# VH-VL binders against UPF0735 ACT domain-containing protein LBUL_1260, part 4

Target 1, 144 residues: UPF0735 ACT domain-containing protein LBUL_1260, of Lactobacillus delbrueckii subsp. bulgaricus (q049t6)
Amino acid sequence: MADYFYVHKKILPDYLEKVLEAREMLDSREAATVTEATERVGISRNTYYRYKDYVFRAKDPARGQQAVLSLLLADLPGALSAVLTCVTDHRASVLTISQAIPLASHASVLMSLDLAGLKGDINTLLADLKSLPFVKNLQLAGLE
Below, E stands for the ipSAE of ESMFold2; O stands for the ipSAE of OpenDDE; V2 stands for 0.75 times the mean of E and O plus 0.25 times the DockQ between their complexes.

## First folded at step 1 (VH-VL)

Design iv2 (framework fv_ivicentamab_arm2; at its last look DockQ between E and O 0.05; V2 from the best seeds 0.00; counts 0 for: pae E 18.8 > 2, off the site)
Fold by ESMFold2-Fast, scan of step 1:
Structure iv2 (fold): chain C 144 residues (1-144), chain A 120 residues (1-120), chain B 110 residues (1-110)
Amino acid sequence: as target 1 above (144 residues)
Amino acid sequence: EVQLVESGGGLVQPGGSLRLSCAASGFTVSSNYMNWVRQAPGKGLEWVSIIYSGGSTDYASWAKGRFTISRDNSKNTLYLQMNSLRAEDTAVYYCARGYTISSGWYFDLWGQGTLVTVSS
Amino acid sequence: AYDMTQSPSTLSASVGDRVTITCQASQSISSYLAWYQQKPGKAPKLLIHKASSLESGVPSRFKGSGSGTEFTLTISSLQPDDFATYYCQQGYTYSSPDYTFGGGTKVEIK
């Protein structure tokens, strides 16, 4: 991600880590509501909503952000290679790839990407992948 | 006929610079992954650098900061600019076309190589 | 990147012999391995891609096998043209485009 960088929490306001804690409580169902989660970590609901979509935990600093893509790939020689080419040309790394047996003319593909080295925005990568003539139904299935 | 022809090799002093060229015929370098691979006398093959079809580049860790891969699409020619040369850079330098098939990366076309000797 | 270990480093053989060369990857590369032949003073020539797929014009006496971390190149009946150095290469790079080669195996006359 072009708009994100890896920063030590000591130079950030302490409420940003609390936003992450509140979100984790909601995701694990440890808290049932935003009000309950934010009261437990000591921030306002307004602070939670302002920052919840702009702060994320990096589980492995060396790997950075990750994306999961779902797509339908034409059963043609070189189709998968062209997709991998597009990904590596944008300096994203393919962590895993799962391809189902082709049904009719296309195969379902699921890819996990490491975006730590990404040049430019994820949106640019997605646009370039969608422009490939043998790629259909490209979806961003996950981004953290 | 599809071929690659390297040139620009020679004798250079330690700390010196040299620019290698690789002229392609029968295909377009801008549509392919182009690579430099070297081989020291009596030793094995060692990958140096790649330029992707889109123009992005990558380097072996030991080459980063000293070597620069580039191309001139109008001349259909690949280049390797080598700076701060050391005795251990003495090798035959090959240009090679990257070939992706069945999700793998391989080298399907090689030039004849050009010898770079770094000594005083 | 992946370490590629090739054995033996040198091999002496006679015409008509069956020759086997082994290549070991430090971690799984699935089936994404190639074999190259290099004669003295010449560029390498691609023989086999994806572990076992023979390139056009390569004699059928050459066979590749293996997957994961262990791969072999077999020449079923060595010919005079086959005395050369052979290299394996991993083509499975994801995080870095480091096309790692094995150390090579020189097949020489006994």
Scores: ipSAE 0.000, ipTM 0.476, lowest interface PAE 17.4, mean pLDDT 80
Fold by ESMFold2, look of step 2:
Structure iv2 (fold): chain C 144 residues (1-144), chain A 120 residues (1-120), chain B 110 residues (1-110)
Amino acid sequence: as target 1 above (144 residues)
Amino acid sequence: EVQLVESGGGLVQPGGSLRLSCAASGFTVSSNYMNWVRQAPGKGLEWVSIIYSGGSTDYASWAKGRFTISRDNSKNTLYLQMNSLRAEDTAVYYCARGYTISSGWYFDLWGQGTLVTVSS
Amino acid sequence: AYDMTQSPSTLSASVGDRVTITCQASQSISSYLAWYQQKPGKAPKLLIHKASSLESGVPSRFKGSGSGTEFTLTISSLQPDDFATYYCQQGYTYSSPDYTFGGGTKVEIK
C-alpha cells in the first residue's frame, strides 16, 4: 500500500492500461485464457504477468462507490443477519445501518454500503438480497 | 487533420526490393498499432504486418522473411521494406491504424495507398 | 487461421432495396467481426465493429448481426451512396499473423 503512487496515465506506458484491460477480461470471463486476453489487447503474456499484480485502476470519483439500500424485513430471528451475510459474501462493506422500530411485524432498514471491493455487479447483489425469504420491498435508494 | 499518406510505390522487377513509407499526421505512430494491408488489382484485402505500440512485430506467414515493418518515431513514419518481390506482390499497399478494445481489433484509419507493380 | 467466406461475391440491387450480405468464419470468432465499405479508388471505411456496433457517422440503415461463425450486414433501404464493395474482417486476435478479410461483396446498381 505505502509503495504506491497515483499518477496521470498520460505519462505512463500504454501497455499498463492494456494489462488492466486483460485482467478485466479474464475476471469477467470475456476471455477464457491469459493468451486470449493478452492477444486481444495487444500485449505479451510476459508483460501481463510482470505487471498484473502491481497496477490497479483508481476509483472513479464521478461514479459512485457507495450504495444506499432501503429494505423492509420480516421481524423474525436472523433476518437482518442473513442480509448482512449476503452483503459481506459479495464483498461489500456495511457503512451504516438505520433500523426503524418494527411495525406490523416488519422493520424498515436503511443501509449504506461501501462497494469498493464488490465482487461482480450491484444488480447481482440486489437479486440475491431480494431472493432472501424475509426481505420485502428492496429498493436501491442511491448509488453514489 | 488525422491522416496517413503512403509513398514509395512503383515498378520493380521480380527479385527486386522496395521500401514503402507512411507519414502520419494528427497522431503519434509510436502510441498506436500500425499495420500494412494490401489489395491486388481487382482483388480483396490482405493483411501484411503489424508493429505494436511497444515495438513488437508480426507478419502474415507469406511475408515473413521477405518483408520488414519498422518505424521512425522522430519522423512519425511507418515503413515496409519489401525484398525478393514476386509478381503476386503486385498490389496497392495501405497503411492502417489498428485499434483494440475489449471488443476486438479493427482498422479505423487508412491511407489512400501506394501501388507496387512487380513485372518485367 | 480464421478463413472468412463472404457471399454473394456480387449482387445487383436498386435504390430502396433491402440488401443482405453474409460472412462465415471457419472457426468461432464470438462477436469479433468488423464490416468495411470500399468505393473504387478509395481506401476501406470501417462501418461496424463487434458484429453490430455502428461506427460514428454511419447511417442507421446499416445493421450488423450474428455471432460465432455466421454474420450478416443488412442495408435496409439502399441509397445511391451505398453502391460499393463490402468486406468483413475477423477481429478476434492479432496473434494470428494471417488476419483474415472476407473476399468482398460488390453491390452494383441494376
Scores: ipSAE 0.000, ipTM 0.488, lowest interface PAE 18.8, mean pLDDT 82
Fold by OpenDDE, look of step 2:
Structure iv2 (fold): chain C 144 residues (1-144), chain A 120 residues (1-120), chain B 110 residues (1-110)
Amino acid sequence: as target 1 above (144 residues)
Amino acid sequence: EVQLVESGGGLVQPGGSLRLSCAASGFTVSSNYMNWVRQAPGKGLEWVSIIYSGGSTDYASWAKGRFTISRDNSKNTLYLQMNSLRAEDTAVYYCARGYTISSGWYFDLWGQGTLVTVSS
Amino acid sequence: AYDMTQSPSTLSASVGDRVTITCQASQSISSYLAWYQQKPGKAPKLLIHKASSLESGVPSRFKGSGSGTEFTLTISSLQPDDFATYYCQQGYTYSSPDYTFGGGTKVEIK
């Protein structure tokens, strides 16, 4: 982690992005060989092998790998199931879930999600969750 | 018409430095694979260095550390910085455009060359 | 690096002769071989790429053949304009780019 830092690509040589492009071509099978990929992007094989393990696309800061949600649900049958269904529909997975004892016909739920496979962005997921009839309140408690 | 014109050659003492230039016309240097190839007097051809369209560079094993290939896009010019020159570096230096099809690499356009003489 | 060996180093021939130049690679380079023609005081000129593909404007009397480690350049009927030095070049890239040339073959007037 300490070995990495963020810089604007404008100040970097363009062959680094070309290495990334070549790798992406290979991963997607758009190019069949390293030679083909590097030829197409205009870098040498040596350059590719030198940097291929050190160049990465920047992640959207708005898209964390994990999210912690605090929910207030109506204490009704199926309420939690509806929430879980919504999460899975967005290709997120539940890591942890805790439900407090219901008070005044509502239950507080704290859940952590793995967003590695999230379809779309976190805001869309939150919007859909908020639209559920059993969800009375929703807060993003953490995003990392 | 496309062409390459080398310049900057001359007499230099051992241990000295020299920078060669190659002005391209009719095509864009930054969009091509540009090379330097040298030829000692009465000898064969020897590849020196390449700069790829993406800006990456490579060198012959013997050239690493002493030779640096670069380009100025605004001038459409290729350069070869030569340091710590030796008598065996005496040669006509050609700039040549790379030509590639199906993983093969060739040189389809050459300049007239510029002579570099390293001598005491 | 791939070692490229040409033979002969020099050959004397007359106009109209059939001339054959050989290039041998130290290891297989598939079909990634080029032939160049160079006249005194002039830059090399690409004649053939990928062992047998003629460049535009190159006379049909030039023929390249071979694959793997053995290659030949044949001039079916030597013309006055063909007296020059010819070089083969391996264009195969693997780990480290070293585009090595053969030692050259000088075709001179008998």
Scores: ipSAE 0.014, ipTM 0.609, lowest interface PAE 7.9, mean pLDDT 89
ESMFold2 (binder alone), look of step 2: mean pLDDT 89; pTM 0.915

Design iv3 (framework fv_ivicentamab_arm2)
Fold by ESMFold2-Fast, scan of step 1:
Structure iv3 (fold): chain C 144 residues (1-144), chain A 122 residues (1-122), chain B 110 residues (1-110)
Amino acid sequence: as target 1 above (144 residues)
Amino acid sequence: EVQLVESGGGLVQPGGSLRLSCAASGFTVSSYYMNWVRQAPGKGLEWVSIIYSGGSTDYASWAKGRFTISRDNSKNTLYLQMNSLRAEDTAVYYCARDLTYSYGTTYAFDIWGQGTLVTVSS
Amino acid sequence: AYDMTQSPSTLSASVGDRVTITCQASQSISSWLAWYQQKPGKAPKLLIHKASSLESGVPSRFKGSGSGTEFTLTISSLQPDDFATYYCQQYYSTSGSPLTFGGGTKVEIK
């Protein structure tokens, strides 16, 4: 799926979401014809046919974009809570978190994040996380 | 010499309509989030509306249904159509460019126009 | 809704003074705050974004600090060109109205 990107709808033309709405009406039988569906959402039939095969909702539309971070966290009180606070301050949501038993005073942490609400960009979040004194080896392990 | 120049302000009767223009030079309006901000005489700044680079829009709750933000890419110009004007809409209206260009979300404004005065009075 | 309260509403100062303006958010906005300067009859000018990031061309005597709910704009040695009204602006909210301005602080000649 190298040909597709996750993009927030605010930076996309309005008609792309309307193409999805028209297709959903047709699939659910709320509209019987392409003409009816496109008239209801306010786009032309030409716009619908041009884009209908190239615009899709995310597999899990409630979650949106996702990132996986790996890091080493100092075995100190408050270290994990500071990381979580930094993430939520950027309006990202933690989906999963896995923390191993500390070895040599640090624990390996893997976090998956929902970036649908992210304020700013991922690089700003990563820079702020890296600035925390108890965070080491922070790496973006996956991004979709 | 990146700049924004507003025009179209003037005196209108309550219930009237007015369209403001904001001509951009030195950059392309469709590549940026563009905003309208107003300031009543002697008062503070108040956000009115935004048009995102993709063309979607948002409005202050008091502006929704009465004001429409739009742009004409061929003229590199931003517009604000104001309908059902009230005395409390009297203000200097500024257009402003969001400092975010490519991706990421901000709503801080690096370039402002000089403003255009709208007076709603009988 | 994120209400922004600036204090003081006015302050009098002399050239060379250290001036401090405070902005308080009704709820945490992390560091998503900008500061603007507005001179009489002119449009606002962006000074600082993301609480502490100084805009290009803005003198180093301007400094922003703070996070969460309390933010400060400091002018370390006030110059004649600095007599103006200053506004803070939050841009953390992403629903309804995405931004809110503070009420402004007028810096006057003593």
Scores: ipSAE 0.016, ipTM 0.616, lowest interface PAE 8.1, mean pLDDT 84

Design iv4 (framework fv_ivicentamab_arm2)
Fold by ESMFold2-Fast, scan of step 1:
Structure iv4 (fold): chain C 144 residues (1-144), chain A 122 residues (1-122), chain B 110 residues (1-110)
Amino acid sequence: as target 1 above (144 residues)
Amino acid sequence: EVQLVESGGGLVQPGGSLRLSCAASGFTVSSNYMNWVRQAPGKGLEWVSIIYSGGSTDYASWAKGRFTISRDNSKNTLYLQMNSLRAEDTAVYYCARESYVTFSSGSYFDYWGQGTLVTVSS
Amino acid sequence: AYDMTQSPSTLSASVGDRVTITCQASQSISSYLAWYQQKPGKAPKLLIHKASSLESGVPSRFKGSGSGTEFTLTISSLQPDDFATYYCQQYNSYPPLSYTFGGGTKVEIK
């Protein structure tokens, strides 16, 4: 990951680990909302959203990983197909996909991805997805 | 009495630079989240940038790399440095203070400056 | 950032009328919505926050309601001072994701 450093948590601000804890509470459904999770770990929602996509726990590089993405997708012909093509071009596999009915020309989409075969790193995939003109609010909701 | 007074607007050519100032009185800018919001002639409001009380900053995606928000605590003044200006940057630029809601949420703008007009044309 | 749609874009009204402005969010924003009033050539002024909380000094004829995706600003008896453009703003999504404003509703004299 070109923009990521492997750094011991001792030299980092303590709120970064709390961001990870809040995200883990949301992923495990121990907390139902961002507000509940952030209040429980003692950080602001601003801190959570600011850092949630930039802090991850160390993983064993020899094993595959899974990601959960959330995004708003424009209600346009081919929009979902373009997202799926971008994912498969990076050799990630779609495990599950859930799309809500479009409201105000956009639909909420949740995708679970198997990254075992991923070409390159997750950052490149996320950057390419964010560059699609009909994709909004792309968030990495979980990374295993 | 809280007041925000912008200055620095004017006519500039495409590709040019301009620095806007926002002088605050009645409160301390370093103790608040401060924002820039713009409005193109006859159009709606568009968020530009924020500087947090701790000094960190964020920008609208279209502003990243071209605009820089900053402050001078000794002068109690907020700034917006605008580089590589385009015709579509023509707008009235407002500085705005975020109300204290909670540490756990975003917020709304309780005080606004009068605005300063930036016109980008050849 | 969420899409915010205001209706109508323009409305004509007379003094004493009941005026209703609607703001719709593309996704639920709970109650994290503010309303602003902007008169020609002037800065926006905060009227209401958290969908229904009236700011001090704002006349009681202004009322905000709604939650989730549909919000309403009502002026129960329009006064001459109320002819202005009104904007909604969501703050459920915020920087680095950005704040979003509605397109505005101009209330003009009939």
Scores: ipSAE 0.000, ipTM 0.475, lowest interface PAE 22.6, mean pLDDT 83

Design iv5 (framework fv_ivicentamab_arm2)
Fold by ESMFold2-Fast, scan of step 1:
Structure iv5 (fold): chain C 144 residues (1-144), chain A 119 residues (1-119), chain B 110 residues (1-110)
Amino acid sequence: as target 1 above (144 residues)
Amino acid sequence: EVQLVESGGGLVQPGGSLRLSCAASGFTVSSYYMNWVRQAPGKGLEWVSIIYSGGSTDYASWAKGRFTISRDNSKNTLYLQMNSLRAEDTAVYYCARGGSYTLYYFDYWGQGTLVTVSS
Amino acid sequence: AYDMTQSPSTLSASVGDRVTITCQASQSISSWLAWYQQKPGKAPKLLIHKASSLESGVPSRFKGSGSGTEFTLTISSLQPDDFATYYCQQGYTYSSPDYTFGGGTKVEIK
């Protein structure tokens, strides 16, 4: 988790996607050996072994994604409902909410979201949430 | 049906005090965010104060120290205690309910009660 | 606190006209804007909340739009019952709630 970055594949060498394809062939038994799998996708065995334990495919969108958000929320009635409304306006669903006792007028909140129905991009949702004045220190704590 | 009925307005001298009441029916006052909003003759609307469902309160910056919002749950009634009144406090005072437990709009309003501060 | 600027202050119109009222916030308030109608001697009545959400019982000729700093209330075909003063209101404030209303727009008979 901590050791991994979420990056767009355009900045990565294209052979990394082929490493994923070769591993998938082996996992599905479509190829019987590493030699067969790497030859079929057009990479060397050396390339496969170098990268096979360090690259993983993003979750299938049809299986949905989940996000975990960490934020400080002003201890005001209606603040949480405004956050929830922002989330549902983007067609995401709230799965869990964990709120700590307020300290210095703000409460720490952890929120798990179901992104299966998300309209648009997660980054647009995060930008809209950050624009709410009662939300501070919004962080994407996890993306599954 | 939801109803809010204000009372207690009238003529008062500068420096005087007045207490407004807002009798609620059709819902429980303690379950909503209740507000006072005022309107000077011929002028626009101006928010005064809120009491949250939990009982804490907030005020417009100009109202702090002079006005106190409160409620009596047994009477289902909202109050606004106004002290050190000035001519510029002359207005119709409305009690208003926060919409669906939100802070961002007012879904029901009373008819208002006129407060005139004049010598 | 956020300033709300409403324009025009007064608007003269005839029955059947399309009327447009604009409300501008000094800083982004997302969609946290409501519209009210007030007739002489009466309390304000909520028309629209969250910029575009029409209240039950309000005629469909009323439409709210906008987000961020610029908002519009449109009456597509003005009816006799619509001659009134209209107010926008933001509820976006954080550390000390200070709900700000626009200055109002009086829609009167031409």
Scores: ipSAE 0.000, ipTM 0.496, lowest interface PAE 16.1, mean pLDDT 81

Design iv6 (framework fv_ivicentamab_arm2)
Fold by ESMFold2-Fast, scan of step 1:
Structure iv6 (fold): chain C 144 residues (1-144), chain A 122 residues (1-122), chain B 110 residues (1-110)
Amino acid sequence: as target 1 above (144 residues)
Amino acid sequence: EVQLVESGGGLVQPGGSLRLSCAASGFTVSSNYMNWVRQAPGKGLEWVSIIYSGGSTDYASWAKGRFTISRDNSKNTLYLQMNSLRAEDTAVYYCARDKTIFGVVSYYMDVWGQGTLVTVSS
Amino acid sequence: AYDMTQSPSTLSASVGDRVTITCQASQSISSYLAWYQQKPGKAPKLLIHKASSLESGVPSRFKGSGSGTEFTLTISSLQPDDFATYYCQQYYSTSGSPLTFGGGTKVEIK
C-alpha cells in the first residue's frame, strides 16, 4: 500500500514489536485484558492504543515463511534483473523491493521474499546470490 | 497475439533421438519460465521439464538423463532434446508458458502450443 | 511427493446439470492449485488459479473451491461447450518436480 512500508525492526522503536506481542496475547487469550497484556510486555496502555491499528507483521498466514535480504547492488543495467531472476529460479517470490539512491557505484537494496515455494534451502539461494559479481554485503536480515 | 508453435515430431525407432522445437511470437522466451508437457494417446497430462528465466532447469524424475530442455534466445525458440526414446515416450508434446503477474512467476501455464506428435515404434 | 488424484475419472451429464469434480492432494498444497479444460484435439486452456481465482474470459458458471488437500471444480449449469476433460495441477511442490497434474476427469454427454 502507499501508506505502508516494509521496514526492518532495528530502525524502529522497540515498543512497536511489543504492541504486536500484546495484541497476540489478547487474540490467543493468554491475557484477558489490555491492561494485563501491556503490563506483561512492558508498554503503556496509551502506547498500545496509539499504535495497535498501524503495525502488522509482514507475513502471509497461508504460506508462513518470509525472508528479508539486504545487499549492495552495482549501479549497472541488468543488475537488479539478475538478482530477481536468481530469486525466482529458486522458486521464491519477491514480495517487496526497495532500492536507495546509489552512493559511489552501489545502491542499497532491501527485499522481502516469500519462501513457501523455495527449492532446497535458504543457504543455497544465499550462496547463489552472493556468487553474482555485482552483489556485495548480502545479508539475511530476517527469517520467519 | 501471443503464440507458441511446436515442430519436430514424427516416427522414431526405440533407442533413437528427436529434437522438438517451440517457436514463440508476441513475447520473449528468455523472460519467462517455459515448460514441456506431454500426453500419451487417450491418457492424461504429464509434466516433462521446465527452464527458468535465468536458464536453470528441472525435469520429471523419469526424464532426467534422457531429455534436455534448452532455448536459443536469438531465435526466440524453446527446444527439447529427447534421447534413448522408448515406446512409452509416445505422446503429443506441448510447450507452455508460465503465467507471470507483476513480476511474480506462478508455475501454472497460460499459453500453450498446439502440440507435436512423437511416435516411438519398431 | 505430491500426488494428485481426481475423481471421478469419467462423468456423464446433461446440459443444465450441476457438475462437481474433485481433486485430492497427497499432502497439503495450501491454495496452489490450477484447473485446466481440454477439448479433443486441442491444447489445454487455463480456467482457474490459486484454487478459486477465475481467469479472464472464463464464464462465471465455473467455480473452484478448497484448500489444503481437497479441492473442487463446480460447473453450476453445464453448457454444450463444457463437454471436455478437466485437469487439476498443483504448483506448491519444492522437492524435485515443481508441478504435477491430476489424472483428469472426462465430462461427457449422458
Scores: ipSAE 0.000, ipTM 0.494, lowest interface PAE 16.8, mean pLDDT 81

Design iv7 (framework fv_ivicentamab_arm2)
Fold by ESMFold2-Fast, scan of step 1:
Structure iv7 (fold): chain C 144 residues (1-144), chain A 123 residues (1-123), chain B 110 residues (1-110)
Amino acid sequence: as target 1 above (144 residues)
Amino acid sequence: EVQLVESGGGLVQPGGSLRLSCAASGFTVSSNYMNWVRQAPGKGLEWVSIIYSGGSTDYASWAKGRFTISRDNSKNTLYLQMNSLRAEDTAVYYCARVYSSGTEITYYGMDVWGQGTLVTVSS
Amino acid sequence: AYDMTQSPSTLSASVGDRVTITCQASQSISSWLAWYQQKPGKAPKLLIHKASSLESGVPSRFKGSGSGTEFTLTISSLQPDDFATYYCQQGYTYSSPDYTFGGGTKVEIK
């Protein structure tokens, strides 16, 4: 996840979006060959092969398979346990958790979640997490 | 100087056939994406067909089966074969180049246009 | 397959005016939109590609903006040479090779 970042396509080279378009044509079978797909979008076969495994469209947040959350957690005995309970109550799974040493009264936390079993949508989970009084500055840092 | 010159337009009877030519100078047709675009008198622009640098082709849905885009690399010339012509095919036909520098990305803009050739389908 | 709606169909303006033409796509086309100028009796001329990239030799008074479904062409200081009809065109999309042109906007200089 650390190797991927969320960026507006305006600052990206044009060929990255065209790689996505060519791959989508092949997946939908609108184009039968890589040559046909790459010609239609205006890139070379070499460009397609170089980048095809490194660019992906953002998924519907409600249907994402994995999420990365960043938050500030109060340095209280039960705070982390309550966060974990909220996640599991929504049928999401915690894949990783990283907690920095507390700065004053709060610690920076980064959590990776598996959303495969999620009940409802991710916005409901985020709202419930934000409602916890010891959680601050909760952000969706990444979604796959 | 980069230039496109169309020819082959004229008066044709409904149901007839006509072949348009587009002679290119200053660049190589086979290295570029080439379009045919038409414009009925007093109307807007309408895309007809494209031939990609590798030779693949695509057509407007109404043109499929009746029109065929092709090129002759030895003559550096683009063609449009039009069959089963109808009154609504009456238009000025333009050939146009889509910018491409080989491996570089085509930006979908048509940067070089011919002067157009008039096709009139009438009795 | 994408519908392109241009507005207005015609407009009258004086030399020196700021003129804005809009183009709306029925579905998102990202930034894959070009603008053309066509003078009476002439072939179209490419002004802008990829929504906002000005073609070489085109005066800087022409500016394109927008993305997704809403696009604009602005002429900041209208000149007599700008009497023309302007067309937007959606570029190739991965789901359809159709190049769809807008209906055109005729700019009359008075």
Scores: ipSAE 0.006, ipTM 0.570, lowest interface PAE 9.3, mean pLDDT 82

Design iv8 (framework fv_ivicentamab_arm2)
Fold by ESMFold2-Fast, scan of step 1:
Structure iv8 (fold): chain C 144 residues (1-144), chain A 118 residues (1-118), chain B 110 residues (1-110)
Amino acid sequence: as target 1 above (144 residues)
Amino acid sequence: EVQLVESGGGLVQPGGSLRLSCAASGFTVSSYYMNWVRQAPGKGLEWVSIIYSGGSTDYASWAKGRFTISRDNSKNTLYLQMNSLRAEDTAVYYCAKDYGSWTYFDYWGQGTLVTVSS
Amino acid sequence: AYDMTQSPSTLSASVGDRVTITCQASQSISSYLAWYQQKPGKAPKLLIHKASSLESGVPSRFKGSGSGTEFTLTISSLQPDDFATYYCQQYNSYPPLSYTFGGGTKVEIK
């Protein structure tokens, strides 16, 4: 877009990055309201509304925008909710989830994720999911 | 202005208990993740415990079962109840506020010294 | 489980020197790294977040850089107030794993 410049954040006022952080908190559900988000990052609501439609993060090709995960999930209470919590703690969103009937102690799960809000690397999310005691054979089946 | 003021440290014998307090001003404790971080004499920073804005808690593996983090929203105060204290728990204990939910610390208390010795 | 390694453990310098401290993560943390300054007998003070974003009131001689697994804190012209211990902290992972500190770097008078 001709109306946008690609500029290094060091030459910008600090409050512009705080606007992005407040928006990311709202998108990730870390804050429920604009008032809560702006108070947490230390800017006014007026600053947030003034700039929110004019600042954006550059795309990260290494992250991708969407991922498809394949895993075996233990057939235990709380197993699926632990996986979902891990995903949302990394600021990714679950788009779809498909679970097969359990085979012995585990069920096959296919999960589609929106990575637009992802905090950090997809590899960090995958490592943390693999560390859960309920999860086996986690694989990245697709990445866009 | 944001301030955190700690109290409750002191000398205690092994196996004893102490409760640390952290009085907050300039912000609402229940709206942020709040933490305890300790530092043994001459050593580095070591995370102890967190209380999330929603009230859930987590602990370092060595602190589980012995330490309890809590808050009193009416007093805007954070607490750390420390039981079954060991010589290895000797440290300055800091309360620290998360910057939003991002899990880095924008404000720290001045620390309170806990000495576990016979 | 993240390992955060700081080097050097101790650094001797004179006023006016350029000082560089390195922090290495055992796996990629993108840019989610903070730097703290701690003076003897005092609480740590946040200097930098997101690897390179300077906190309000922190002198411009402090500069953070890096991404992924290697990060540096540079003090371009060391002042008497800068003799302190510096810590890095990753916050890329979800809590409580977010609170991993480096071992610290003590900047001492030469």
Scores: ipSAE 0.000, ipTM 0.482, lowest interface PAE 18.8, mean pLDDT 82

